VH-VL binders against Cytochrome c-type protein SHP (shp). Designs and how they scored, part 4

Target 1, 112 residues: Cytochrome c-type protein SHP (shp), of Cereibacter sphaeroides (p81238)
Amino acid sequence: GDTSPAQLIAGYEAAAGAPADAERGRALFLSTQTGGKPDTPSCTTCHGADVTRAGQTRTGKEIAPLAPSATPDRFTDSARVEKWLGRNCNSVIGRDCTPGEKADLLAWLAAQ

## First folded at step 15 (VH-VL)

Design n4 (from m2 with heavy chain S102T)
Fold by OpenDDE, look of step 15:
Structure n4 (fold): chain C 112 residues (1-112), chain A 120 residues (1-120), chain B 107 residues (1-107)
Amino acid sequence: as target 1 above (112 residues)
Amino acid sequence: EVQLVQSGAEVKKPGSSVKVSCKASGYTFTSYYMHWVRQAPGQGLEWIGEINPKSGRTYYNQKFKDRATLTVDKSTSTAYMELSSLRSEDTAVYYCARGAYTSSWYFDYWGQGTLVTVSS
Amino acid sequence: DIQMTQSPSSVSASVGDRVTITCKASQGISSYVAWYQQKPGKSPKLLIYDASRLQSGVPSRFSDSGSGTDFTLTISSLQPEDFATYFCQQYYRYPLTFGGGTKVEIK
């Protein structure tokens, strides 16, 4: 890939103007939202609460674990990460994630 | 019902410190960030900083980083804002404000405000 | 810091009028704007967030539009209780910043 989790987080922190908060990222990941699609109320809907384990789409397709500890190439492609966050934030939250939210999410995920 | 109740008005001398309290009720205190915002008389709103009551993590407006200290007492669901080395320009109404649950970047509930007057 | 330039600073209007308040960000902030109402001697009240979502309990006569740098708060038909000062706020980037406010006064 063209990047690393640390580099991505640093970039999002720079854009946000603040350090990432992994705890806030955790809270966002685990939260139930009402602003997105009805069938995707949470990040955990597809990825589960344990991101070291495989998840599945709403159609039953398996998703590799989000945690870099389980999927080493996670968050190593900047374009792919942006695409992923763009799609999933809109599906769950109903809008794009802020740079801060992206930083927080990745900070938590990268620590898993 | 969510409520944020702040301490009473303060009159301070330049160079002194002030500590304003904000008691939260009607929700899980540790689940929401607490922010502080001030408003000088007839002026706009100025963000001071935020604190995660659960972790104690803080982040400040650079303008206040050296003078403002945010703390919480989880046992009483109370947030505190201390501002030191007070100047006349610090005269303002100080608000505590609850951040959104996840993003915590807009404020859905506010305290009633605490007037801090700094004068010699 | 991102500056939020709000205009006008004041506007005189009558009950039933359409009122428009604008906020311009010094850089692109997507839709991460909130609007607040503040009455004299009271704390601000959240009206709209994410540039289109009404806070619970807020009348539908309040609406927001815009993306990027230009945002608009609209009161479709001003009511007596709407005379107040309104503020925009961005939360795209720290530090969080507010507009200078717009006072909606009785004509």
Scores: ipSAE 0.872, ipTM 0.947, lowest interface PAE 0.4, mean pLDDT 96
Fold by OpenDDE, fold request of step 16:
Structure n4 (fold): chain C 112 residues (1-112), chain A 120 residues (1-120), chain B 107 residues (1-107)
Amino acid sequence: as target 1 above (112 residues)
Amino acid sequence: EVQLVQSGAEVKKPGSSVKVSCKASGYTFTSYYMHWVRQAPGQGLEWIGEINPKSGRTYYNQKFKDRATLTVDKSTSTAYMELSSLRSEDTAVYYCARGAYTSSWYFDYWGQGTLVTVSS
Amino acid sequence: DIQMTQSPSSVSASVGDRVTITCKASQGISSYVAWYQQKPGKSPKLLIYDASRLQSGVPSRFSDSGSGTDFTLTISSLQPEDFATYFCQQYYRYPLTFGGGTKVEIK
């Protein structure tokens, strides 16, 4: 890949103008939302609460674990990460994630 | 019902410090960021800083970084804002405001405000 | 810092009028804008967030449009209880910043 979790987080922090908060990222990941698609009320809907384990799409397709500890090449491709965040934030929250939300989410995920 | 109840008005001398309290109720205190915003008489709104009540993590507007201190008491669901080295320009109504759940960067509930007057 | 330039600073209007308030950001902020209503001696009240989502309990006569740098709050038909000061706020980047406010007064 062209990047690393640390580099991505640093970029989002720079855009947000503040350091990431992994705890806030965790809270967002585990939260139930009403602003997105009805069948995807949470990040955990597909990825589960334990991101070291495989997830599943709403169509039944398996998703590799989000945690870098289980999937080493996670968050190593900038374009892929942006595409993933763009799709999933809209599905769950109903809008794009802010730079701060992206920083928080990745800060938590990268630590798993 | 979500409520944020702030301490009463303060009159302070230049160079002194003030500490305003904000008691939260009607929701899980540690699940939402608490922010502080001030408004000088007849003026607009100015963001001071934020605190994560669960972790105690803070982030400040650079303008106030050296003078403002945000804290919380989880046992009483109370947030505090202390501002030191007060000057006349600090005269304003100070608000605590809850960061919204999805995004902690806009504010869905506000305290009633605390007037802080700084004069010699 | 991101500046939010709000206009006009004040507007005189009558009940039933269409009122439009504009905020211009000094840089692109996507749709990360909130709008507040403040009455004299009271705290700000959240009206709209994410530039298009109406806060629960807020009348449908309030709406927002825009993305990038230009945002507009519209009151389709002004009611007596709508005379107040309105503020925009961006939360794309720290520090969080507000517009200067627009006072909607009785004509």
Scores: ipSAE 0.864, ipTM 0.945, lowest interface PAE 0.4, mean pLDDT 96
Fold by ESMFold2, look of step 15:
Structure n4 (fold): chain C 112 residues (1-112), chain A 120 residues (1-120), chain B 107 residues (1-107)
Amino acid sequence: as target 1 above (112 residues)
Amino acid sequence: EVQLVQSGAEVKKPGSSVKVSCKASGYTFTSYYMHWVRQAPGQGLEWIGEINPKSGRTYYNQKFKDRATLTVDKSTSTAYMELSSLRSEDTAVYYCARGAYTSSWYFDYWGQGTLVTVSS
Amino acid sequence: DIQMTQSPSSVSASVGDRVTITCKASQGISSYVAWYQQKPGKSPKLLIYDASRLQSGVPSRFSDSGSGTDFTLTISSLQPEDFATYFCQQYYRYPLTFGGGTKVEIK
């Protein structure tokens, strides 16, 4: 759409004031959190630990793989990415993600 | 129990360097960022920089980036902070501090502090 | 850099008092503030992080509030072990910065 993975990551890095750490993004994605909804303790609850595979909503609806290797148009639409971040960060962590968390997550996911 | 044990106090002359160690125990060393923060006597806290022990990624407060060097030794679970070209205003207690898991920007465990005094 | 301004710089209080400490950011930082307690000769201790979450082992008499630029730490009923210096810290963006501290001392 309106952006590329590299442009999107660079924007979040600028907001955070530092380059992303994809390893920190991976750790966040895989982690179990207690601050959000009890039924979504991790990003992996809906997306699975293997982001090249399809995920599933809590109601059973299929979610296309997050990895661009499996879903090539991932991270090319800034509005969709912000919606995904807002939904997942609030559901899992119980707050909006910081600019640094957004940069880290996207840096890791975009490379998958 | 998580412990961060720092090296002892140092007295240095202006223009020299200091290297402070921070030995971590009680947790998986490579899973948590390590930060360095200093506190001038009777004053507030100043963030120096961070290191990801797994990858060696560092990021520094711009104020220190030309003088501070953060390293780790994964085999001994030890973090190091070296500060070069010391000046009298560098006199402070230097802390290592562990970043919280995945949200590594606030610090859940701190070392006991290392006083570095710079005087002639 | 985001400056964090704490007030007051000190407060004299008695056991049982309600104490409030304020911290103001030089720009909006959402709710990304942590609070620390530091006793003389000791390292800081994390009290509160992420949207008013208490660190394990921290008594419920500690709470915080605020968003945007204005934040407060409240001790609802001061205990003898609470006489210390308190710091706020923003973690919205780099570099990470702290307030100047507020010393809570015996009246």
Scores: ipSAE 0.714, ipTM 0.905, lowest interface PAE 1.3, mean pLDDT 91
Fold by OpenDDE, fold request of step 16:
Structure n4 (fold): chain C 112 residues (1-112), chain A 120 residues (1-120), chain B 107 residues (1-107)
Amino acid sequence: as target 1 above (112 residues)
Amino acid sequence: EVQLVQSGAEVKKPGSSVKVSCKASGYTFTSYYMHWVRQAPGQGLEWIGEINPKSGRTYYNQKFKDRATLTVDKSTSTAYMELSSLRSEDTAVYYCARGAYTSSWYFDYWGQGTLVTVSS
Amino acid sequence: DIQMTQSPSSVSASVGDRVTITCKASQGISSYVAWYQQKPGKSPKLLIYDASRLQSGVPSRFSDSGSGTDFTLTISSLQPEDFATYFCQQYYRYPLTFGGGTKVEIK
């Protein structure tokens, strides 16, 4: 890919003006939201709480594990990551994620 | 019911330090960031810093990074803000405020405020 | 730092009036703006977040519009309990910053 988890996180941190907090990213990932689509109240709805395991879309399509330990090429394509965050943040939260939220989420996921 | 109860008003001399407490109840203390915001008399709001009560991670407004210290006591669900080298311009009402769960950058609950007066 | 400039600083209005308060950011902040109400001697109260979402319990007469740099808080029909000072806040980038406030007072 054209990037790395560390490079992506650094970019989001720069945009946010603060270092990422993986713990806050974890909390967001596991949280139940009411602002997005009713059938996707959480990131865990599709990806599960254990991101080292395969997930599943609402239509039953399998999703490769989010954890880099299980899917090595995760977070190595800048455009792909932005597309993923854009789609999923809107589905779960009901809006785009802030640079800080992106940094936090990736900081946690990259450590898995 | 979520409540943030702060310590009482303080009167301090220039050069001294003040430590304000904020006791949280009605929610899981470690699940939300705690922020501190101050308001000088008749003025706007100024963000001081934030703390993750679970990890102790802090981040400060650079204006206060050399003088403000945020801490928490998880056993009592209490957050603290200490401000040193006080000057007259530090006279203000100081608030603790809970960061919202989804985006811990806006504040859904506030303490009642603590007036800190700095005068010789 | 991102500066939030509110206008006007104060406005005199009557019950039933439509009140508009503007907030301009020094750079693009998408829709990451919150609005607060503060009454004398009291702490701020969250009204709106994400520039369009009403906090639980907030009357529907409060609304926000805008994106990028220009935001507007509107009270469609001012009620007696709405006389207060209002603040905008951005959370696109650290440090978090507030507008200077707008005092809505009785005419």
Scores: ipSAE 0.865, ipTM 0.946, lowest interface PAE 0.4, mean pLDDT 96
Fold by ESMFold2, fold request of step 16:
Structure n4 (fold): chain C 112 residues (1-112), chain A 120 residues (1-120), chain B 107 residues (1-107)
Amino acid sequence: as target 1 above (112 residues)
Amino acid sequence: EVQLVQSGAEVKKPGSSVKVSCKASGYTFTSYYMHWVRQAPGQGLEWIGEINPKSGRTYYNQKFKDRATLTVDKSTSTAYMELSSLRSEDTAVYYCARGAYTSSWYFDYWGQGTLVTVSS
Amino acid sequence: DIQMTQSPSSVSASVGDRVTITCKASQGISSYVAWYQQKPGKSPKLLIYDASRLQSGVPSRFSDSGSGTDFTLTISSLQPEDFATYFCQQYYRYPLTFGGGTKVEIK
């Protein structure tokens, strides 16, 4: 791809103005939200709590694991990452994620 | 019921330091960032910094980086802000403020404030 | 640092009036603004976050609007308990910064 996990995280950190906190990213990923679509109250609705395992869409179609340990090409394509962030943040939270939220999520996911 | 209870008002001399405490109750202390914000008399609000109580990680407004120290005691659910090398312009009410869950950059609960007066 | 320029610094209004408070960011911050109310001698209280969500217990007469650099808080029909100072706060990037405040007064 056009990038690496480290480069993506650094870019989002620069946009946020501070280093990421992976633990905050984990908390966001696992959290239940009310601002998005009713059928996706959490990122875990489609991806599960164990990101090394396959997830599923609302119609049951398989989603490859988010963890690079299971899907090594994760977070190496900036367009795909922005699409994932846009889809998940809007579906779950009901808005785009801030630069800090993006940095945190990627810092946690990339370490899985 | 979420409560943040701060230590009492302090009068300090220039060049000294102050340590303000903030005792949290009614929630899981380590799940929420704690922030410190000050307000000089008749003035606006100024963000000092933040601490993740779970890990102890901090980030500071660069204005305060050399003088402010944020710590926590997880066993007592208490956050601390220490400000050193005090000057008269540090006279302000100092607030602890809890960051919102997961989106920790705005503050849903605030302490009652601690007036720190720096005078000769 | 992103400066938040808040205006007016004060406004005199009557119960029932529509009051509008403006914040202008020194650069684009998307919609990442929170609003706080502070009564004399009290701590700030969160009103609005996440681009338009009301904090629990905040009346629906409070709303906000804007994106980019220009943001407003609107009180559609001012009530006696709304006389206070209001602050905006950006959370797009560190350091977190506040507007200078707008005091809403009787008259």
Scores: ipSAE 0.747, ipTM 0.903, lowest interface PAE 1.0, mean pLDDT 91

Design n4 (from m2 with heavy chain S102T)
Fold by ESMFold2, fold request of step 16:
Structure n4 (fold): chain C 112 residues (1-112), chain A 120 residues (1-120), chain B 107 residues (1-107)
Amino acid sequence: as target 1 above (112 residues)
Amino acid sequence: EVQLVQSGAEVKKPGSSVKVSCKASGYTFTSYYMHWVRQAPGQGLEWIGEINPKSGRTYYNQKFKDRATLTVDKSTSTAYMELSSLRSEDTAVYYCARGAYTSSWYFDYWGQGTLVTVSS
Amino acid sequence: DIQMTQSPSSVSASVGDRVTITCKASQGISSYVAWYQQKPGKSPKLLIYDASRLQSGVPSRFSDSGSGTDFTLTISSLQPEDFATYFCQQYYRYPLTFGGGTKVEIK
């Protein structure tokens, strides 16, 4: 794609005004939320807690692992990343993620 | 029950420092950011900075960056804020405030506040 | 820094009145606003976050609306325990900033 994980993270950090915290991103990914759709209480509902393993859509279709260690071209296409963030943040949390949340999530996921 | 209990009021002279403690209980201390916010008498709220108790990561409002130091003691579930080179305009109530879970930028529990008075 | 401008600075009202408080951000902040209530001599208490979601235990007479730069906190029918100072807070970007406060007083 059009970018790299480092460039995406840096862009979200600039928008947030502070460096990312990957551990906060991990906590968000693993968390159970109540503000989104009832059938997706967590990012792990579809992706599982181990992001090096394949996930599954709500209709049963396989999702390639999120971790770049298992799917090397993860986080290299800015449009695809924004679409993933939009779907997951709205489905799980019930709103768009803040720039800081995006930076944190990517900082954690990109290191996996 | 979540509680944040702060140390008692302080009277300080200009040029000195103060260290305020905030003992947390009723939750997993390392899972939530801790913030510090101050309020001058009869005035609004001013964010000082934050600390991730798990890693020790800090980030400060630039206004305080050179004078404020945030630390934690994980073994006692206690957060600390130290403010150096005190001036009269630092007279305020200082609050510790817990960041909400995962969306750590708004504060769901606050300590009772610690009045710090800086007077010659 | 994102400046949060609250209005009015104070309002005199009676029990049962509808009270509105506005908060304006100096730039777009989507809906990343929280509202706090502070009674004299007490610490702030979270009321609303994400510009519409009530914190647990907050009465339904409190509501919020807004997106972008303009946000409103509404108390639909003022109760005796609601006389306090109210603050908005943005959390779109660092540093985290608060509005100047709106004091709701007994008429």
Scores: ipSAE 0.764, ipTM 0.910, lowest interface PAE 1.0, mean pLDDT 91

